# Designs tried in a protein design chat: VHH binders against Nucleolar MIF4G domain-containing protein 1 (NOM1). Part 5

Target 1, 198 residues: Nucleolar MIF4G domain-containing protein 1 (NOM1), of Homo sapiens (Human) (q5c9z4r362to559)
Amino acid sequence: KKHVKGLLNRLSEPNMASISGQLEELYMAHSRKDMNDTLTSALMGACVTASAMPSRLMMEHVLLVSILHHTVGIEVGAHFLEAVVRKFDAIYKYGSEGKECDNLFTVIAHLYNFHVVQSLLIFDILKKLIGTFTEKDIELILLMLKNVGFSLRKDDALSLKELITEAQTKASGAGSEFQDQTRIRFMLETMLALKNND

## First folded at step 20 (VHH)

Design d5 (from f4 with F27R A35G E64K)
Fold by OpenDDE, last read:
Structure d5 (fold): chain B 198 residues (1-198), chain A 119 residues (1-119)
Amino acid sequence: as target 1 above (198 residues)
Amino acid sequence: EVQLVESGGGLVKPGGSLRLSCAASGRTFSRYTMGWFRQAPGKEREFVSAITYSGSTTYADSVKGRFTISRDNAKNSLYLQMNSLRAEDTAVYYCARGIIYLRDAFDIWGQGTLVTVSS
């Protein structure tokens, strides 16, 4: 555990290859289950904090996951994803005062960007948030679109179109539930802007 | 339990064509990436083609331009149109279902259907 944590603490783009190689060696020396648990725990500790994690650092951590996912095995990314989703559900259900939820969403976004997960996951998440349609949901939707919106448009324009339709429908019925409609409008404008781009 | 059942294999002459089908059980077929793999005698199983939930397709270099993967979500069916078949295409062809949300990962397999290309 300490060794893995130490490797993550030193993680940067220039030493990515070295660190990923060392982790691969650990996977060869230990059971995959134990390593998945250890690595996931360390990553969750590093990425899911009360404060917003620096963007570059977050990208590096998720990139590492992607590398190991493709070199060691699909269980690496799958195990990490499961932990991320589980943590998100817990935080979303019981609430949090920090940036944990934002960090988790950013992790998911980059798992998509680095070809670990499919756009289907992103759309399912966004649809869920549109379903509940709270102020926090709007912010999370915007965060996701900021990180992967263009890629989603290229990957699955049809699903994006459907998502927009659902969002518009929810927005039209939510006028009395929001004190300020500005963020809803901004969300819809953002979605439409993505849709209209090639 | 999800089951995949391949059909359409058989004996064909070089240059000939075959169409493989895969029938999938379950009600969420449209949400999964589906793929075709093949295993020749004495060789490892290899990727042939895949089609995502959104319809994006990929092919192994060895079959590009000759094979076409397609799906019919209403029928829970996957297809592989194989044209210009070669002797080296001889193999057991397997239908596979992807792991939901994960890219390029498969975990459910059919029993396979034999394709023999011989003069």
Scores: ipSAE 0.860, ipTM 0.921, lowest interface PAE 0.4, mean pLDDT 95
Fold by ESMFold2, fold request of step 23:
Structure d5 (fold): chain B 198 residues (1-198), chain A 119 residues (1-119)
Amino acid sequence: as target 1 above (198 residues)
Amino acid sequence: EVQLVESGGGLVKPGGSLRLSCAASGRTFSRYTMGWFRQAPGKEREFVSAITYSGSTTYADSVKGRFTISRDNAKNSLYLQMNSLRAEDTAVYYCARGIIYLRDAFDIWGQGTLVTVSS
């Protein structure tokens, strides 16, 4: 268990093949359940913290999941995704402090960009945020679109158009002003740019 | 628990056509990627085609232009239209359901239906 954390602490692009290879060997030597539990716990602890995480470091950790998902088995990605989705539900229901939510969203974006998850997850999350439509939700929508917007357009343009319509309706349908109308307008402009392939 | 039942397999001469069906039980069929796989005697199971929750399709290179995957979400059904069949298409064909949200991963399988392409 300390060995898995040690490998993750040393992870970088130049040593990705060595680290992934050592983890593959551990998967061969131990039960897949035990390895999945240990790896997922270590990755969540490293990536989903209250502190900001450098973009490249976060990307490298999620890329490792994608590599092992393909070399060891789909159970790696499935187990990690289960933890990510459960953590999202908890944070959304009970809140979080610091950068924890932003880090989690970045993990989800990378899982999508590295072809571990389908766009359906991204759209389900975005629809939930549009439904509650708080100031934090708007910032999280912008964060996600920054990371995956182009890919979403290419992957499922129809669902993106429907999402934008929902956002426009939500922004227009209230009889009262929000605290941050400037950010709402920026969100809508960003969405329209994605819809129009800009 | 979801159950997948294939049908439509049989004996077909080279150049012929066959349509496979897969009936899925359970709710929320429309949210899942569905796929067809096949296994020839003595070979590993291989990917044939998939169709996502949004209707996007993929095909193995060996079947592109000859096979067409489709789905009917109202009937909880998946289809594979196989045209211009060749001897090398002989295999047991399996219907599969993807793991929710996960790309290119399938966890629910049917029992399979045999397709034999012979003169």
Scores: ipSAE 0.507, ipTM 0.764, lowest interface PAE 1.6, mean pLDDT 86

## First folded at step 22 (VHH; from d3 with I108Y)

Design o3
Fold by ESMFold2, fold request of step 23:
Structure o3 (fold): chain B 198 residues (1-198), chain A 119 residues (1-119)
Amino acid sequence: as target 1 above (198 residues)
Amino acid sequence: EVQLVESGGGLVKPGGSLRLSCAASGRTFSRYTMAWFRQAPGKEREFVSAITYSGSTTYADSVEGRFTISRDNAKNSLYLQMNSLRAEDTAVYYCARGIIYLRDAFDYWGQGTLVTVSS
């Protein structure tokens, strides 16, 4: 446990190969269940906190998941994704502390950009946020689109167009519920720019 | 819980064609990546082709241009059109279903259908 946490604390791009290699050796020396539980818990604790995490550091932690997913086995990514989805569900139902939700969304964006997860997950999350359409949901939609919007268009432009149409419909019905329409307008402008490859 | 059943295998001469089918049980077929793998006797199972939930396809280099993967979500079916068959294509062909949301990860497999390419 403490050894895995120490490795993660030292993680950087220059030592990624060394750290991933040491983790692979630990996987050979211990039960896969114990390693998956330990690694996922340490990664969630490092990345999904109430405090903002430096973007480079978070990216490096998620890149490590992608490397181990491909070198150790798919159970690494599957176990981590399950924890991420459970945390998302809990945050969505019960709320979150400070930057916890933003950090979680950034982890999900990196999982997609590093080819651990498919765009289907991103679209499912965005559709849920558009369905509830709160001020926080709009900020989370913007956060996600800034991180993965161009990749989503490349992967599935039709689903992106459908998402934008749904957002436009929801926005037309939401005028009386919001004090300031500026963020809704910015969201729609951002979406249209992505649709038009601007 | 999910059952995958392949069909369409058989004996064919080099240069010939076969179409493999895979029928999937269960709901939400359209949300899963589907793939074909193959295993020749005494060899490791190898990737042949995949088609994502959105219809994007990938192919192993050894089959690109000769094989075409497709899916029919209304029929919960996956297909592999195999043209210009060669002796090295002889193998048991397996249908596989991806783990939802994950790339390159498969957790349900069919029993396989034998394709023999022989003069």
Scores: ipSAE 0.466, ipTM 0.752, lowest interface PAE 1.7, mean pLDDT 85
Fold by OpenDDE, last read:
Structure o3 (fold): chain B 198 residues (1-198), chain A 119 residues (1-119)
Amino acid sequence: as target 1 above (198 residues)
Amino acid sequence: EVQLVESGGGLVKPGGSLRLSCAASGRTFSRYTMAWFRQAPGKEREFVSAITYSGSTTYADSVEGRFTISRDNAKNSLYLQMNSLRAEDTAVYYCARGIIYLRDAFDYWGQGTLVTVSS
């Protein structure tokens, strides 16, 4: 555990290859299960914090996951994803803890960007948020679209179109639940801009 | 658990064509990436083609331009149209279902169907 944490603490783009190699060696020396647990725990501790994690640093951590996912095995990314989703569900249901939700969403966005997860996951998440359609949901949707919107448009324009339709429907009936509809309008405009490649 | 059953294999001459089918059990077929793999005698299993839930397709270099993967979600079916077949295409062809949300990962496999290309 200390070794893995130490490696993550030193993680940077220039030493990515070295660190990923060392982690691969650890996977060869230990059980996959133990390593997955250890690595996931360390990553969650590093990425899921009350304060916003620097964008560069977040990308480096998720890139490392992607590398190991492709070199060691799919269980690496799968195990990490499961932890991320579980943590998000817990935080989302029981209240916000600073920037933890934002960090988790950013992690998921980069898991998509680095080809660990499919666009289907992103769309399913966005659909769920549109379903509940709170102010918090709108902000999370905007965060996700900011990170992966263009990629989603490229990968699955049809799903994006459907998502927009659903969002518009929700927005049309949400007049009484929102004090200010400015963010709703902004979200819809953002979605439409993505659809139209603006 | 999902069952995958391949069909359509057989003996064909070089330059010939063959269409493989894969019938998948279960629901929510449309949400999964589906793929074809093949294994020739004495060789390792290799990727042939995949089609995502959104219809995006990928092909191995060795089959690009000759093979076409497609799906019919209403029939829970996957297809592989193989044209301009070569001797080196001889193999057992396997249908595979992807792990949901994960890229390039598969967890269910068919029993395979034999394709023999010979003069």
Scores: ipSAE 0.856, ipTM 0.919, lowest interface PAE 0.4, mean pLDDT 95
Fold by OpenDDE, look of step 22:
Structure o3 (fold): chain B 198 residues (1-198), chain A 119 residues (1-119)
Amino acid sequence: as target 1 above (198 residues)
Amino acid sequence: EVQLVESGGGLVKPGGSLRLSCAASGRTFSRYTMAWFRQAPGKEREFVSAITYSGSTTYADSVEGRFTISRDNAKNSLYLQMNSLRAEDTAVYYCARGIIYLRDAFDYWGQGTLVTVSS
């Protein structure tokens, strides 16, 4: 546990290969289950913080997961994803005052960017948020689109189109529930811009 | 639990064509990536082709331009059209279902169907 945590603390782009190699050696020396638990725990501790994690550092951590996912086995990414989704559900349901939810969303975005997860996951998440359609949901939708919007358009234009339709429908009925309609308009404009540009 | 059942295998001459089918159980077929793998005698199982939930397709280099993967979500069916068959295409062909949300991961497999390409 301490060793894994130490490796993550030293994680940077220049030493990514070395650190990933060392983690691979640990996977060879220990049980997959133990390593998955240890690594996931360490990653969650590093990435899911009350403050916003620096973008570069977040990308490096998720890139490491992607590398191990492809070199060690799919259980690495699967186990981490499960933890991320579970944590997100918990935080989303019960609320948080920090940036934990934003960080989790950013993790998911980069898991998609680094080819661990499919666009289907992103669309399902976005549909869920459109369903509840709160101010926080709009914020998270915009965060996701900022990180993966163009990629989503390229991977699945049809799902994006459907998503926009759903969002427009929700927006049309959200008159008195929002103090400011500016963010809703911005979200819709962002979605439409993605749809119309590939 | 999901069941996958392959069909359409058989004996064919070099240069011939064959169409494989895979019938999948379950209600959410359309949400999963589906794939074909094959295993020749004495060799390891190898990737042949995949089709995502959105219809995007990938092929192994060895079959690119000759094989076509497709799906019918209404029928919960996966297909592999094999043209210009070669002796080296001889193998047991397996249908596989991907793990939802994950790339390059499969958790359900069929029993396979034998394809023999011989003069």
Scores: ipSAE 0.842, ipTM 0.911, lowest interface PAE 0.5, mean pLDDT 95
Fold by ESMFold2, last read:
Structure o3 (fold): chain B 198 residues (1-198), chain A 119 residues (1-119)
Amino acid sequence: as target 1 above (198 residues)
Amino acid sequence: EVQLVESGGGLVKPGGSLRLSCAASGRTFSRYTMAWFRQAPGKEREFVSAITYSGSTTYADSVEGRFTISRDNAKNSLYLQMNSLRAEDTAVYYCARGIIYLRDAFDYWGQGTLVTVSS
């Protein structure tokens, strides 16, 4: 719907309350299903693109999801999350162009930091990346840990410890390509620093 | 799809104790946050306690210190130990399962077990 896209195009931290209020009004005037489809499509189109997105703008769009999840209903977050995980699966299987994957990971990180999703999602994604262990996977692991590492330690230190063990095992068994050993070492150092910080 | 069956409700005197159980069907019980809610006659369903997939627990202020939530993932079971019961604890108690990955959202509910606290 053109109104939803227009509202998202104007979104900023100062006008968050106004934009969220107008979206709440649209939810009252239309079916929940139609609004969820429209909002999710518009948000994915704005945030998960091949072009780099300013990090604060991305954060503001995901914060809107968190606000509506709380004020309108859990269906907002659930519908958006379903689209996010479907997109992740598609990118993981078929690849992506440009910054699409980085943007998607940042969306997921914000969903976690804004308390829409549980740490279980983050750990499932990280374990999958550790399992495939490509150069790109290592960079995506580092991107995620930069955004959510402290929160993961706070929420589930045991799962973080298990993740580190799995990463260490994979690194020792698969590290014959000498050029990317520096990034592997940095990843392991980053993980251990997160574990030991608290 | 998933079935949640509560048991252990009954009549108890003020100051007494009860232990509620919830048996969950299906696989992957350990991946879900589980919770207890309750509903007194004429009132809205209210949160009592939750335990996450990682074992972290939360309690409503009205029950903290008196109720203890626990889970046994090997038996697909959720428990609520209720001590120092009061008349205001009288309600139907419901077991609930969280939506995978989603925080603070529940999509499956049991049929409930009645707890009555009276002299």
Scores: ipSAE 0.474, ipTM 0.748, lowest interface PAE 1.8, mean pLDDT 85
Fold by ESMFold2, fold request of step 23:
Structure o3 (fold): chain B 198 residues (1-198), chain A 119 residues (1-119)
Amino acid sequence: as target 1 above (198 residues)
Amino acid sequence: EVQLVESGGGLVKPGGSLRLSCAASGRTFSRYTMAWFRQAPGKEREFVSAITYSGSTTYADSVEGRFTISRDNAKNSLYLQMNSLRAEDTAVYYCARGIIYLRDAFDYWGQGTLVTVSS
């Protein structure tokens, strides 16, 4: 338990190979279930907090998940993703404090960019946000597209086009409901830029 | 509770063709990546081909240009058209379903169908 937290506290790009190697050894010495529980708990505690986390540190923590997903086994990524999705459901239903939601979205973006998850997860999340279409949802859509929009276009341009159409329709129906429509317009401009070229 | 049932295997001469089918049970077939793997006698199971929920396909180098993967979401079915078959294609072929959202991860496997390429 404390050993895994210690390794994560020291994690950086130069020592990534050493840290991942030590974690691989721990997976060999302990049950897969115990290691997955311990690693996921430590990663969620480090990355999904109310406080801002430096961008490079969060990226490095999620990159470690990607490395272990490929070197130890897919159960590493699967277990972590399950915790991430459960946390997303809780935050979306009950709200969050500070940067917790932003940090969670950044974790999801990195999981996609580091090839742990498929674009389907990103599109499902974005479609849910477009469906509810609150001011908070618009800001979260913008955050996600900033991090993964170009990759989404490369992976599945047709699904991206469908998403943009759905957002345009929703914006037309909801435009009078908002006090300030400039953020809705900015979202649509961002989506159109992604559709065309960035 | 998802079941995958392969069919279409058999004996074929080198240069011949076969079409494998995989029938999937359960809901939401269209949201899953589907794949074919094969295992030759004395060898480890190896990747053959995959097709994503959006229809994008990948192939192992050894089969590219000869095999074509396809899916029919209305029938919950996966297919592998195998042309220009060679002796090294002899294997038990397995249908696999990906874990939703995860890349490179499969959680359900069929029983397999035997393909023998022999003179």
Scores: ipSAE 0.448, ipTM 0.736, lowest interface PAE 1.9, mean pLDDT 85

